# VHH binders against q88v07: the designs that were tried, part 9

Target 1, 377 residues: q88v07
Amino acid sequence: MAQSIVEAPIRVDTSRKIIHVDMDAFYASIEEREHPAYKTQPLVIAHDPRQTGGRGVVTTANYVARQFGVHSAMPAAKALELCPTAVFKTPNFPLYREVSAQIHRIFHEYTEMIEPIAFDEAYLDVTTNKKHIHSAVELAHRLQQEIWHQTHLTCSTGISYNKFIAKLASDYRKPAGVTIVLPQDAEPFLLREPIEKFRGVGKKTVPKMHDLGIKTGQDLYAQSELDLIKQFGKLGYILYRRVRGSDDRPVEYLRERKSIGKERTFGPFLQSTTEVNTHLKAIAKLVAASMQSHQRHGKTLVLKLRYGDFVTITKRRTFGEFIPNDAALFEQYAEEIFEEVVDDHFNSGIRLLGITLTGLAPLAFENLTLPLYPNDN
Short names: E, the ipSAE of ESMFold2; O, the ipSAE of OpenDDE; V2, 0.75 times the mean of E and O plus 0.25 times the DockQ between their complexes.

## First folded at step 1 (VHH)

Design u04 (framework vhh_7uia_1)
Fold by ESMFold2-Fast, scan of step 1:
Order: C-alpha cells, then sequence, then structure tokens
Structure u04 (fold): chain B 377 residues (1-377), chain A 124 residues (1-124)
C-alpha cells in the first residue's frame, strides 16, 4: 500500500552563465606581495597573542605557516604553540578593501551583475556581458589575466548555470584554475562531491550526515525529500534540490552598493531645529546628487544624528516604492524623522547629521506590485 | 620518486633564441602548477614564468613578457620555456619548479620540488 508521493516539480534553469571568482589565499598573497620576505617565513595574519594576553583568532596563514598546522579561525595562542617562530602580522583590512575594490573595478568592465560575498569572492552573471563574449571560459581567462596584470594576484574560477555549482567548481582546481560544469555534466559532478562541500553542511552537520550514511552527493541523491526534511528541515529541502543541480537564486547585483549617504560634523554644535533643518536641506541636496551620479534609487531613508554628549541615533524609514531622487523629498523625510526621534539630549546640541539611502536598485528598475504579494493584508 | 630534469641551456648571442625543457616524473601537470625560476651569478632567485594546472594560463615577470613563452606537453610530461630576443641580463641558471597544491604565491614560490638547473649564457 505504498502511495505515490507527489513532489513539487524541480525546475532546473540552465539558461544562465554564472562565474564564481575566488581569490587565491587573498590576505596572505597581499601581505607577501607587500613584503616578499614573508614568502619564506611562517606568516600568521592575526593580532600577536603575546600582546593580546592570548586572545584572538587567526584571520589566515600563508603556505609556510600552514605546514605547522596553522589554519584560519584557529585561536592565535594555538598558532603560536604550533609555530613558535611564526611572524604575526596584524590584518590590514583597509589595504584588503582597496585591493578588493580594484578587482571589482575589473569585474565592472565585464558585467554589472556582480554579487560580492567577501573581499575575495564574488558571483558574476555573464549570460549577457559588456564585452559580448559568448564563451564564459574565455571571459574567465581574461579576468584572470587582467587581475594578475593589475594586482599581481591570482584567482580560481568556477563556471556553471547557477551559483551553487559555480562555487563548488571554483574549489575544484586551485590555484588559478578554471572549472566549467555544463548542464549535462552537473549530476555526475555533484554525485562525486564530498558532503562537506555542499553549502549549508557545516562542521556540526557533517557527523549527523555521516551517521545517516550520507558521505557524498550520491548518498544525498539517494535520500527521499521527506526524509531529508524530517532530519534537516529547510536545509534538507534545499539539499534535495542542490544535488539535482537546481539553484534558482539570482546573482544579487542590486545589493552591491548597499548604501549611498552624506554626513556632516558641526563645530559649533547645532542648537535649534531651524539650524538642523538648514543642514538637512544641504545634506539632502548632496545625497540626491550622489544617488543620481550612481544611477540608483532606494526604498529606505536613514537619518543618523549624534548629540553633543555623543549619544548616537540611527532611524530608518522604509517605503513600498522607490523614493524619487529629489533633494526636497529627502529633506522632508529627514526632517519628519528628526521630529520623531528628537529628545532631551538635544539640549547638548547636535554634533553630526547624516542622510543615507539603502534598499538600492538601478534607476531602470521600476516600482512593481507583484501578483503574489498584495500591499494590504 | 619525483624528478624534474632540465635541458636546453647553452651559449647564445644577444637577440638569439633557446628552448628549455623540463621532463617531470612521478606526477602530472593536470594536478600541479609549474614555474621557471632563474638565478644570475651573485644575485637572488628571480621568478620568470608560471603555468597553471588548468587551461594552461600563463604568467610572466615584466622583463621577459613578450620574449618568453611557457608551455606544457602533457603527453610527453614536459614543461617548456621558449626564449627569444635574449639579452645579456638573461644570463642565469634556469630551474624548473613545482608549486605545492596550496600556495599563497604559487607563481612565485615557495616551490616544493626543483630541478638541478640548466645554464643559459648570453654573451656580450
Amino acid sequence: as target 1 above (377 residues)
Amino acid sequence: QLQLVETGGGLVKPGGSLRLSCVVSGFTFDDYAMAWVRQAPGKELEWVSSISSSGGYTYYEDSVKGRFTISTDNAKNTLYLQMSSLKPEDTAVYYCARAPSYSSSWYEGPFDYWGQGTQVTVSS
């Protein structure tokens, strides 16, 4: 008396060309580039535990330090124990941001559909691209050569029709690899992958997977959807689809610039609502010009204020539709929010005002009412 | 078990060409990036060129770009460096080197296996 279980149809959209770019040993490579002597030394990028009283974790370690068993997220004190001769270098995140920004400028020469994951990782949707290059492999090669030419750093790339497979593929050949997984090759590729490579199967979940006999994609594929959901909930639902090559998540390029804002500090401090409104008008004009310059509009306006006593307030207002890039409108909303949040701390004056737009999208993206999401109810 | 053997060095006049070869055994180029590194008399080791394990993507030190070409023949288990427009400053011992599977500077070292080296002398 077995009933046929009616599963929701699994749609596999293979129309896209997605590249996952993964910089090879990013922070360590930057530090070795800046100080070539580090290449032959065990370099641990962390605050020195001898100076922090044994606190902190390893951000990363170079190849030499990893031979001693040092790895990312390890306690810095343990790294010192494993490698007493280690050179500890405090992370230079401002430099890593600058290098990351340089690499992103290279990405923008090829596509605007870029989703940064970290300073060293991004998804690019190159299905339609600025250079009209049909071969994603050729495009990936051009990215690698341009990145090396401009930064003297290398990257590994994975190419497929969705983000999940592209990210897996980028890990397949390191350093400086290019791995493409075509639609017809996706299932054999996924079936041979170790389970710990499936996104969402973290270190705490791996033992439970192994206890259930799930060690590879093949073992995962053999599980029923119901059993996976019973054992792992939402993760089970996702993994059942991922192992079948389904991942409909778009490259979230609309989030690449998360905010556009301007702020101003005051000396002497502002003492009246009239002074506040005068400066909000000036800031709103600068923000509207910046929004237009970046060809973006946003759904959320954020007012930031800091009182003379350093008490800081950040208050946001989100709209159902994109706010027109109009200085008078930004001024109006900022003034309304100010009136809502102002309190007795105003007696110490205002030392900082800022207006920021978030929930950003390109100006070409219009306000839409989706049939499945009504505005009221 | 693992061996890297360089050949093809010699004496050449400025503007001349040489092809260096490195025969490897005990591993495949499909799994490893490879490099050429040189050392001139009385100077430090200088990275020259690297080739990736996938797709054969190539990288060059600025002074050799456009003059040198790195390549592999996987069927012959051989790494090549085609050198053209040679200059007196290119005089050095040239080493074939294998990059480890993880390296923050895979194209510039450190390298886990080295050949014995082959001498290139550009006279005048």
Scores: ipSAE 0.000, ipTM 0.346, lowest interface PAE 13.5, mean pLDDT 83

Design u05 (framework vhh_7uia_1)
Fold by ESMFold2-Fast, scan of step 1:
Structure u05 (fold): chain B 377 residues (1-377), chain A 124 residues (1-124)
Amino acid sequence: as target 1 above (377 residues)
Amino acid sequence: QLQLVETGGGLVKPGGSLRLSCVVSGFTFSSYWMAWVRQAPGKELEWVSSISTSGGSTYYEDSVKGRFTISTDNAKNTLYLQMSSLKPEDTAVYYCARDTSIAVAGTEWYFDLWGQGTQVTVSS
């Protein structure tokens, strides 16, 4: 393989338009939105180490706290040492998931070619997009405007012809910047990058890179392919290509999907069963269309609801046969499940409703019973 | 004719304030992002701030964050930069620009329309 690898030409496909979207200080920004006084205070999203006996790690910190040297994954006790006046706020992951889902609904208005990386990061392939916008810069600006309008949050975006460069570009102007790296700018851009910024070069790998004299993209570029493979294996093969601007990985919108669903958040919260049923009908139509678009059917229907007090209920119903992709049927089942699970928490109102199908298979699979024993057929 | 005209520059002491204005003509202001870019004597262009004229989203370079405020008056086709707590290092010619893209290769920026600039001098 080494022979073939050494002799193989490196292909650089520059035909795509890839946007990497990175939400600015996502969890901290959500908390600042919920409590504006935090914007001028050093905010650390973590369990308070004074109450946990020094346990725990920082989930994230706002810009003010970062000025004291506080960062993600730092021990919470260390964050308190660096910033004694820090406000510690326990993470509200249900809220962060809700906001992330809202942002992903915005992405889906522009393209179906979306690869989520985390709650706050995604790749979008906008080469061909739903709005027929030819300028990726214009599309990125529209995404930022729509996200601000709907969530009051900012994001940084990177635009290039592949995922690797787009991700690097998104780190260059934070908060809320737009960075485009055109094909002719890719090599000088990559050669100047610190090695720490190359995806795949983690904290454990950086010291080894530095020991070998590799501190920048330029140092990486100077290495032979064989030497990189000897030192770093598969990562070496990948990095040799990445520093030359080559990354042929597609935006993985066709990742194996274990579920297909739609959910909505509500402001004001839903207060009556009539309101719930109205929205379940609308969600059911979206889910049925999505199921058909993906050419899938499923055996399990899941109702997800979140009360105004953040109590979340997820209830599933599994059928012996695949459920037809029929909006009226999804609506009926979701309403029946809601009636089964609803309780006094409904007095807090409903802030989220979702319908999801799981137990997915291609439409070509016809509720087929497979033999238990290989010799029975 | 597409045109950006900056005003409001001048001499100010450290810690002082100034408000820059940029009046645009020849295009639909609310359809574009707008930016302030500065150039100190003998130095490269430095992006200062950008604003979405239709959405109100604002972005700032780290060194000016908390001290400068970018805003618009869409009815007047006017972009503003309110500068407070001014420092000697803020001394520069300030340009109003239509913000179409950012390309990072050798610190180059891609804006497609620029004003003539207005001088800001922070000195005792």
Scores: ipSAE 0.006, ipTM 0.300, lowest interface PAE 10.0, mean pLDDT 83

Design u06 (framework vhh_7uia_1; at its last look DockQ between E and O 0.01; V2 from the best seeds 0.00; counts 0 for: pae E 16.3 > 2, unsure alone 58.7 < 65, grease 24.7 > 24.2, placed apart)
Fold by OpenDDE, look of step 2:
Structure u06 (fold): chain B 377 residues (1-377), chain A 124 residues (1-124)
Amino acid sequence: as target 1 above (377 residues)
Amino acid sequence: QLQLVETGGGLVKPGGSLRLSCVVSGFTFSTYDMAWVRQAPGKELEWVSSISYSGGSTYYEDSVKGRFTISTDNAKNTLYLQMSSLKPEDTAVYYCAKDEGYSYGLDEYYMDVWGQGTQVTVSS
């Protein structure tokens, strides 16, 4: 009697309000703003293939150019072929970055729970927000309005209870659109979507899915979890849940990382100070690298150690000034703290070491002397 | 208080044209997506057309595509619907509305309607 493994119903958390914001033809729109004459012309953001020997890829195109079939990731030469009258504009990434930053500042007025995807895309968790706006729809409209007011650029929004659906929704009514997928509407919405729109389904996966008769969300839904896992591995596991409206991924908002740290657990316990120092050095290097990558510096260094007997010590040292992002310095401070806190429990060995920096602040961009001007020497 | 006043309706022969107007008061007109909706006798409210707050995007019901044109005059706080090639099936009360978005799963538009509407009758 093959016990029909009653596939436990997938629990779907519908408690969150997520907005996916997608700027409409972002780079092209910025260029149109800067040069209004482009609004009536096919505009392609790419190096001019006539100047590059046919080399180049379309970053984006305005809606006029899109009417000719021009799209992102298209070879620039092909775009020219499709639209001989197209205006090619070399990307101005500094400008785009600036505008993106401006848009993000607007987001921050509403919520700190922001996950940037690209210059032109972000997730916002607005379950709770700074404006105390209960309606995510209202909030989305206000965001669009504010963005327009400040930047004269439009965006489309998708609103739902998770990231996956919100992103799909934002693509539905472009440009300057608002698409809402309520929890009760999630299943019908997902079932109608082509499999190509499911995140994780790439160019290599699509043919295999099609071969299996999976062309839409409906087709995907009909598949067993086990079969999907067998065919697609982890992706199958994910897709089985996604098509059923489940996405528990949080909006990864760069919490102002209140802290940056690394910890290491040891199989054989460390039994000597020399070993401890060696590993503190390694951990310090990792922390320094992380601090640099995040362009942060901290005022407080925290040493965490756990003995073999599971006694845990956490000691912090706060400095009057920001600690330079120097691995050697981190190591030194960690070692000093270790010497201060180490006790008889050390006889049981060290099971865990960790170094964490807190009191974080952005590294003042002061010293990036961007050598703007090539010294004509 | 948000107020919408629709005008421009009337009796027209099939193939004729009408221009509807909606004057908006009580808010900054250019900050909202606006829509036209209509209700025929004994039928449910039907979305007809929407225009984005920036005026850059327009949307139409399939049945009116190519025949109707939605536009705005921000200086006048007025929404327009130019209707051409009118059909008897277009007979309805037309309302101006705030467009709150589209629910894909339900194939529904979220609209906040405040106007009294204007009657459009297309009859031979």
Scores: ipSAE 0.147, ipTM 0.630, lowest interface PAE 2.2, mean pLDDT 89
Fold by ESMFold2-Fast, scan of step 1:
Structure u06 (fold): chain B 377 residues (1-377), chain A 124 residues (1-124)
Amino acid sequence: as target 1 above (377 residues)
Amino acid sequence: QLQLVETGGGLVKPGGSLRLSCVVSGFTFSTYDMAWVRQAPGKELEWVSSISYSGGSTYYEDSVKGRFTISTDNAKNTLYLQMSSLKPEDTAVYYCAKDEGYSYGLDEYYMDVWGQGTQVTVSS
């Protein structure tokens, strides 16, 4: 007969439904959408190393190129070595940002509890959601459907009770997969994972982990908390809990608001000043309503303009006093700024218009308040 | 009402080829991941292949990789499974299903809608 010493278990909150959404080969998939011929070719989003003298890194690659072993952050020269027939395409970050904004509008139809990580990644807390959908699997599926319908892009999703497991799960079945890890399956799932997949174990930490005999979640689980803290500090404290399925970090959807704005993308592109003014009027109305809803006013109005050729103009006008939250005033100022900045790029049309207020303060703040400088002058 | 209708099953010799079809109605086919699953005599349901709702991404069970090809024709709202180099071990009733996702602990896909199935028999 053997006696076992049972330590008090780490508290694990399993009440939440967290979805990690990860867009599949995001930049490459956008480029394939814009030029369908790329779909059957190994496409690498990077500057061509033959033109850069071997410099640069792969931003991403389509699944055809990935079959050759090409991956993100790889040196572009190595990608060429692995896939000599690869088509290299320079990144178009303004387009990728625009598509990311479209996808985030879809997320907001389901929940306000959204934490963006990158243009192509976000956590959603769907424990309670706007559609009153109880199945996180059904909700993830509807997100995939709506993203496809509106953007013609696919995403992979991971579903669990915390951010750490949800993100791991989203990587399990790419592309276009849905992976759920239930509370009772979390420990077996984590024990099988390679240590490289544990958030916080970067390229510089992996060799040290391997030197200590830590190659998998099972090896990590076997380590004492004190040894992990001695070797890795705060990361050790975190990893000891993560491998036991504990991650109490909330989906951080609340951030300090520095600006309030609305923007619209257009297809077909706007071709005339009359069309621009019509849409600025509509945007101004939405922004004025949003400003009042948040009980803020601002001293700076920003017009954002993107031409069809992706040239982007952001022009600010700062006032001595707070601008009244009046749609007609926002429209007037935006139209005046448009007239000041419009140039020959307008021949390619307008693909995006935005109005944003910055220099924000509560409505209770009076005009004519002098700011104190950081140096107390 | 959601409906899935499978066809194309039959008797084939080892090394032969067969194409299964699944006609989908009652939902927008191009917005759902689709799967083929099979049940061999005396066995549990086995996932065979999945295709993303975009049609660009495919997954296969290791035993069929390189022999089977899953594809879609969105204009016809139809899912296909092209089967080549068939083996006696491929004998099963094949079902198409709307793929809801993969459950790690269950080692099963969450299948929302099932068809009636089509019999594939591979024998000498």
Scores: ipSAE 0.000, ipTM 0.333, lowest interface PAE 13.0, mean pLDDT 82
Fold by ESMFold2, look of step 2:
Structure u06 (fold): chain B 377 residues (1-377), chain A 124 residues (1-124)
Amino acid sequence: as target 1 above (377 residues)
Amino acid sequence: QLQLVETGGGLVKPGGSLRLSCVVSGFTFSTYDMAWVRQAPGKELEWVSSISYSGGSTYYEDSVKGRFTISTDNAKNTLYLQMSSLKPEDTAVYYCAKDEGYSYGLDEYYMDVWGQGTQVTVSS
């Protein structure tokens, strides 16, 4: 059309079959399975705010608790305010990890092209599969049935030709939904979606988009690529393509390690900075060796510490360049961060210390070098 | 309580082979990334090998690549290190340990969750 002048066509590859699997209220549903009485009570998976002095965050809540307005990521104290009768269950992460592993073993019966996102979430590329099931809808139903058979847990699935649409589709009907967005349905589906459903449009970005009159995929679609890039940079480039149904990202089934870290738990607890630094030195040596052996370097160093009273602090320091894989340097940064974050909980001692490198890249990936331009004045 | 028991060490001649086992008890380890670490007499701890919890990705120190193979048997809660073409410099106490392979903030990492170790001695 004449009104869409100066825009190059976006290639949309529709050859793949991608399933996004999202376990329904995962932690809460596991706890309900273990203790069926929870099914009729408001259940909140979080440390009890009455025992933490009002601290903590809801990981998930069962359906009963959600009727009181409780949701994931809200302060646990707010959840208690909204639902004073709620049962607070401390997360049993070892159990949740075990159930997740069981579910992933089921995925592997159908495909090896699996990208885990979280314990409760994965992408599967089932364009081809081990069972020779040609219908991705049939495959999604079989996955749901097998997961329920083995775990008595339900999941919601979204099916499309790329990760972006599959993820959106999986949110459409919960719980226990199967939603497919065929290539011909993709544009109408995306145009109807609220802008906050688009990955990367979060609480900081939504107000800016609304001020520009962008509230839906239709409003986003109407924007020029240049305007989106000007206003939102890389996000604008991405959103222009996403709203047109384009997402070429592969399912990352050979998902590379995103962090490398080592940590120790102590008994008796560490009581002094001198003891802490001694152990940080040892941990730093192991991390540096592991980074080198994996042929990676990272831009972010993370210190994790846990006090004797179980208060946990995780603090990171991000650099403009990749950090050399040098144990003395890792020790130095970890000690600096420790001094920045340590507080009066140190009176209960240090139960755990950890050093982790993130922002990883292969060692051959070099730091950005600024160009030098001669001045011809 | 989580415990790790290393076995399979012993005396072996250069060029020989040995299989180390690490039985994990008190927890299902199929959700852990796992590692082998060694300490030679008078030397610092040295990372040897790691394996992802799914068993899909393995990593090796350069000096052992092609000679050592790490694997798991989730049904037996057991981590293995198959060692071949052993050299005198492989002489060490070998420990199994948790290897934290995911982004920070997802899991708690433990380095002191390893056993007493198993002695490997390579000598003529």
Scores: ipSAE 0.000, ipTM 0.183, lowest interface PAE 16.3, mean pLDDT 80
ESMFold2 (binder alone), look of step 2: mean pLDDT 75; pTM 0.769

Design u07 (framework vhh_7uia_1)
Fold by ESMFold2-Fast, scan of step 1:
Order: C-alpha cells, then structure tokens, then sequence
Structure u07 (fold): chain B 377 residues (1-377), chain A 125 residues (1-125)
C-alpha cells in the first residue's frame, strides 16, 4: 500500500461546484437577534467569570468582542481581561438547534447533496441543483439572502471545486462574505497559505513542520512525496495532494449510518430476567422512535450486553426481510436473543444493555421487492 | 471498520485534573463532529462536549464549562478532553462518539453512530 501510494498519479477533479457555508458567530448572532442592544456591545456567550470565581470557557463571541481578541474556547477570565466591558450571556442550546434546523430546510431547497458538520457549518454540492442555477456565486448569494430573510442571520461562504479549498475560502471574508477560488487560481491561493491553515496540521504538528522549514503552502509544495510520507505518514500523503489542489472526497450526503441503536448502563446492576425485560422494552421504544425519525429500517437486530464482571456479549440476528419499526418486535427479538446467550456470568449482574439495528436501508425500500436505490441511476 | 480507543481514565481527588484521549481509526478528522458523553452510576447518558469538524467551534454542557476543554489533533486522529477542577459529580464512564451528520444528529443530541469502549473516571477523596 505504501508503494501504491507513492506511485499513484495526482488527479485534480475540477468538475464540481462545492459551497462551504459557515454561519457568522452563530450563537452570538442568534442572541443579538433576540436582544438587538447586544449588537453594539461586546457579547461573549459563556458564564460570567466574575460569578464563577474565574471559571468558564467562551462558547463563542460576537464580532465586536472578537475585535478585542476574544475567541471560542478561550478562558472566560481571559476574555474579561481582554474586554472588561464584555456582556456575558448563558447559551440557549434549544433555540440554537431550532434555528439550525430552519437553515438546513433552506439548504434542502437548493440541493439534497448536503454534508452537515455542525449546527453552523455544512458542505453543499451544487454542481447540479434544484433551482437550475449555473453560477455557484449566484446560488451562494441567494442562500445568504434567503437565510437573512427567514432568520435575520448572516453566513460566510467559500466556493471551489473541492471541500478542502471551499473550507479555506469561507474563512477569507467574515461576516457575510462570498469567496470563490477558481481552478486556475487554486495553486497560487494554496501556495500563499500559512501551514496552520491546512486541515490536518494540528497545533502539535506545526512545530515539527516549522523545524523542517515548512511554514507555507509553497514550502509544503517543495517537499517530495516520499519525504512527506516518511515524516508524517498518511498525513504527508494527503498534504502533498492538498497543496496541489487535489481533494476527491465527496460531499457525504449519503453517509449511511451503519447502525442505529440505544444502550443504557445500570447501577445497581440488573439481577433478574424481569429487570432485563423491563429495560429492553424501554430501549426498544427509543430505538423504534430513532429508526422512524431517520426514515430507516434494518434487517439485523443486535443485542449488546455487559455483565458486572465486564464480560461483553454482542449477538446479532439477521432476517431475510426488513424488520418493521415496531417497539414490541424489537423487544421480542432482543428478549429471545438474551435467553439464547445468557450464561453463568449473569450471576455478576448486567451493567449494560443495548439494542442496535444494522443492514439499514431507507423506508422507501419494500420487503420482497427489488430495491431501487435513490442514487443508483 | 470504525474503531474508537479511549485512554486516560482513573482515580483522582476533588480539584484534580485528568486528560482523556480517543484515538479514531477508519475515520478522518477535519470534516466530522466529535463528542464526549458520560454516564454516572445509576443515571442516564449525559452529553458533555462537542467539537466541530474544523475544530473552530466547541460546545459544552453548562456544568462543565470553564473546567473541561475539548480539542482534536487531526494529524493523530485523536480527540481529547482536558478535565480540571474535578468534582465528585464528574464520576462517570466517559465515551467518545461520532455524530450522524447526514440525518440531523448535532452537538448535544444523544443519538450517535459509534461509541468508544468507555473509560472510567472516579473522583473521590
């Protein structure tokens, strides 16, 4: 595999139109919307360090506070030092989730090829799109306009032919920026980037890069593939390609869950079959609801149990047909499997139970019919 | 094929510090969100912290803000949880997990695709 990697030709696919959407200071912007007076004040989403005895970490900060050097993950006490007039606000995660869901509904009006990364960040493949808009720049502006009209929030976007460059581009103009890197501009763009901006180069790797004389994309480009692989392994293989504008990773809109399941641990440990069955019933209800929520059904039910002595059993049962998302059926099958696998380790009690479905497919696929995959064309 | 291997758990006194690590194989950092989730004895699963795929956004449960820091080392495919000012209430089995980002499993949702084996953290005098 190392030999194949070294000999592999570099391929640069420039046929795609990828947009990276990054919501501007998402949580702080929502809070500014809810209380407009915050917009002109340095707002820090965190517990007030004056009330916590100097404890607290910044979740996020608005652009006013960021001008003072405040950033996410910074100690709240440091944020207060940098910005003594800062307003501290406790986060409202239920509201942030609701707003994120609203924004994703807007994305779905343009494309189904969406890869969410976080509440505030997603890749969209708009090479072909529901609005038949040829210009990715025009589509990005329409996304920004619709998001503004529906939520009163702004986003920054980066546009290019792959995820790596689109993500880099989205960082160039905030707030409300649109940055496009065309194929012919990709190499000069990447050669000027600090090495810290290359995804995969973490804080601990930067000193090693600098020690080797690699401070910029140009320095990275000058390295041989073999030397990068010797120094950094798989990361070296990846970075050699990234600095040449190659990133063939798809937007993972069809990233299948391999499994959908729920599990619980117990203290005190379960001591009887009646207790086990009571909890399997509860877990089955949660799993059935989760399966239905994800619009999936599966052919394999997996029971996971861990005894009090830490012996772990995972037993699966595969069916010829998809199992209906019925809590009673999941409970029945899990109980049958438990009876099949239970042994003398049960004397130490049960410390964990889980039910998982695998062999997943969309609910639109029917039992006893030829499956037609939505993307099989 | 995805494997999550957790280390760093142990026994610490109140006020102490501990760093948990989760080494991920079969999965590439940079584009995916990661989380720490815990379960205290006799309690439900509790989401603790999440980090975006870019590493630029972090999220924390209110009870751990200012005491815990989540981070990633993309070159090592490793997720960390730096815990400080530990309290007896932090006693739990800690799991690292990935989110199902295609179907709307975001930061504080307990609906995860893959879980690690768990590492026990005990805070007691």
Amino acid sequence: as target 1 above (377 residues)
Amino acid sequence: QLQLVETGGGLVKPGGSLRLSCVVSGFTFGDYAMAWVRQAPGKELEWVSSISGSGGRTYYEDSVKGRFTISTDNAKNTLYLQMSSLKPEDTAVYYCATYDYVWGSYEYTPDFDYWGQGTQVTVSS
Scores: ipSAE 0.000, ipTM 0.172, lowest interface PAE 18.0, mean pLDDT 80

Design u08 (framework vhh_7uia_1)
Fold by ESMFold2-Fast, scan of step 1:
Structure u08 (fold): chain B 377 residues (1-377), chain A 125 residues (1-125)
Amino acid sequence: as target 1 above (377 residues)
Amino acid sequence: QLQLVETGGGLVKPGGSLRLSCVVSGFTFSSYEMAWVRQAPGKELEWVSSISDSGGSTYYEDSVKGRFTISTDNAKNTLYLQMSSLKPEDTAVYYCARVGDYGDYEVSLGWFDPWGQGTQVTVSS
C-alpha cells in the first residue's frame, strides 16, 4: 500500500515487545548432539573440498572451528586452509528442518505472532502473549529452557521494541544469552555499533561506507538524509531511519504469499525418469491452477526433490519475464531442471517432488521496468 | 493454544464411505491453504488433497480424484474430507495440516505445519 500523506518527521514506536530468537550454531550444534566427539573437534558443515575439487561453501561451523576464523558462507577450500584439521560433515537439512519445526511448536505455546526468517531464526511479538507473561526477559528465559529440555540445543535472544534492534541485540551474548535494549538505551546502543552490524550493509557496501568516513552508527547518524539517498539509494533512506531507532515493520505472522507451489511425498519411492515426469506433469497442473486462482504470475520456478537417502536438492531458474501460467511450460522447465541436477542419489529413489513459483506479482503487472533506487538490485 | 483436532476415522469395508472432520482453533484457517495428508503403515507421508486460502480451488492426488471431496465450513472453522469408494490402499492415519508459506523463507518453512493428532482409517474385508 502507497503512503497517502505528506512526508512527516521520523516517529519512533516503542509500544511493542519483540524477541529475536537465534539458535546457537544451529546445524553444527545438531551434529554435535548426534556425535558428541565433534564438540572438541573443529567441525565444518560443508561438503569436503578435498572431495569436491575445492568447490562449495561453508553452511556453518562449530565454535571450535570458528576460533580458526571459519565462518558461514566462506568457501570450503578457505575453511580447509584456515583449519587443516577440520572435520567436514555434509549438511543433513531434513534433520535440521525437523528440529526447526519442533522449536516452532514451542514458539506457538507463547504467541501466534511469529515471523520465521530461517530454520534457526524467528521474530516473536510478545507484547500480548498466551502465557500472560509481562516480562519479555522472563519469557525469553522460559523459551531457552523449553528449547533446551526438548532439543538439547541452546539459543540466544535479543529483546527490544522493533525487529532491527532486537536482531542486533541477539548477537551480543552468545551462546545462550539474553540481551534487552530498552527505548531509553536504543540511541546510545545504535551510535556505538560498527556499520557492518547494520542490516542491509553487506560486504560490497562496507568499503564504500568506510571510504565516506562512515565506520559507526555515530558516523551514519551525522550524515544528511539527502546524502545517504544520493550515495546508497533506498538503503540510505532505510539506514537514516534505523540509526534513529525507527523500524515500524510488523512481525509478519499473516503474510501475503511470496510463493505458490505444490509438493508430494511418495511411497513407494519413484525409480525411473518416466515416473518422475508423470508426477511433475501432475504437480505442474496443480501449480498452474493455483497460480490462476491467486491471480498471480512469477519469474522464478523452483524444483525441489528429495532422494530416498534424504539428500535434498532445491534448484531455481529465474527468467527476465513472468512465466505464463501454463502447466506444460512448468512441466517442461521442471523436467529440464531435473535432468540438470539428477545424480547417483537417484539409485535410492525419489521420496519427494515439488514445483514452486516465486518472484510473484499480480497478473495485471506486465513485464514493465519500474524506476528503482540506484542500490536496489 | 493452537490445535487441530481430526475425527471421523474408523473401520470400513472396501467400497464404503467415511467423512473426516478437522476442527481448528488458535488461527483463522480461511487465511491459509489447508491440506489432508496420510501415512500408511510402513510408508512415507502422502499428500491427499488441498483447498485454497482464497476459497473455490481444490486439488487432489491422482489416486483419490473422483472419490474424495475436500470442503470447508468457515463459520465453524472446520475442514472436511468426504471419502467414497474406499480401497484397502486408503488405509492410513489421516492428518489435516496448514500449508506452509515458502516465499522468501522457502528453505526455513515446512510444507505442512502445524500437524493435528491424526485419525485412523482402516479399509478391510
Scores: ipSAE 0.000, ipTM 0.136, lowest interface PAE 16.8, mean pLDDT 79

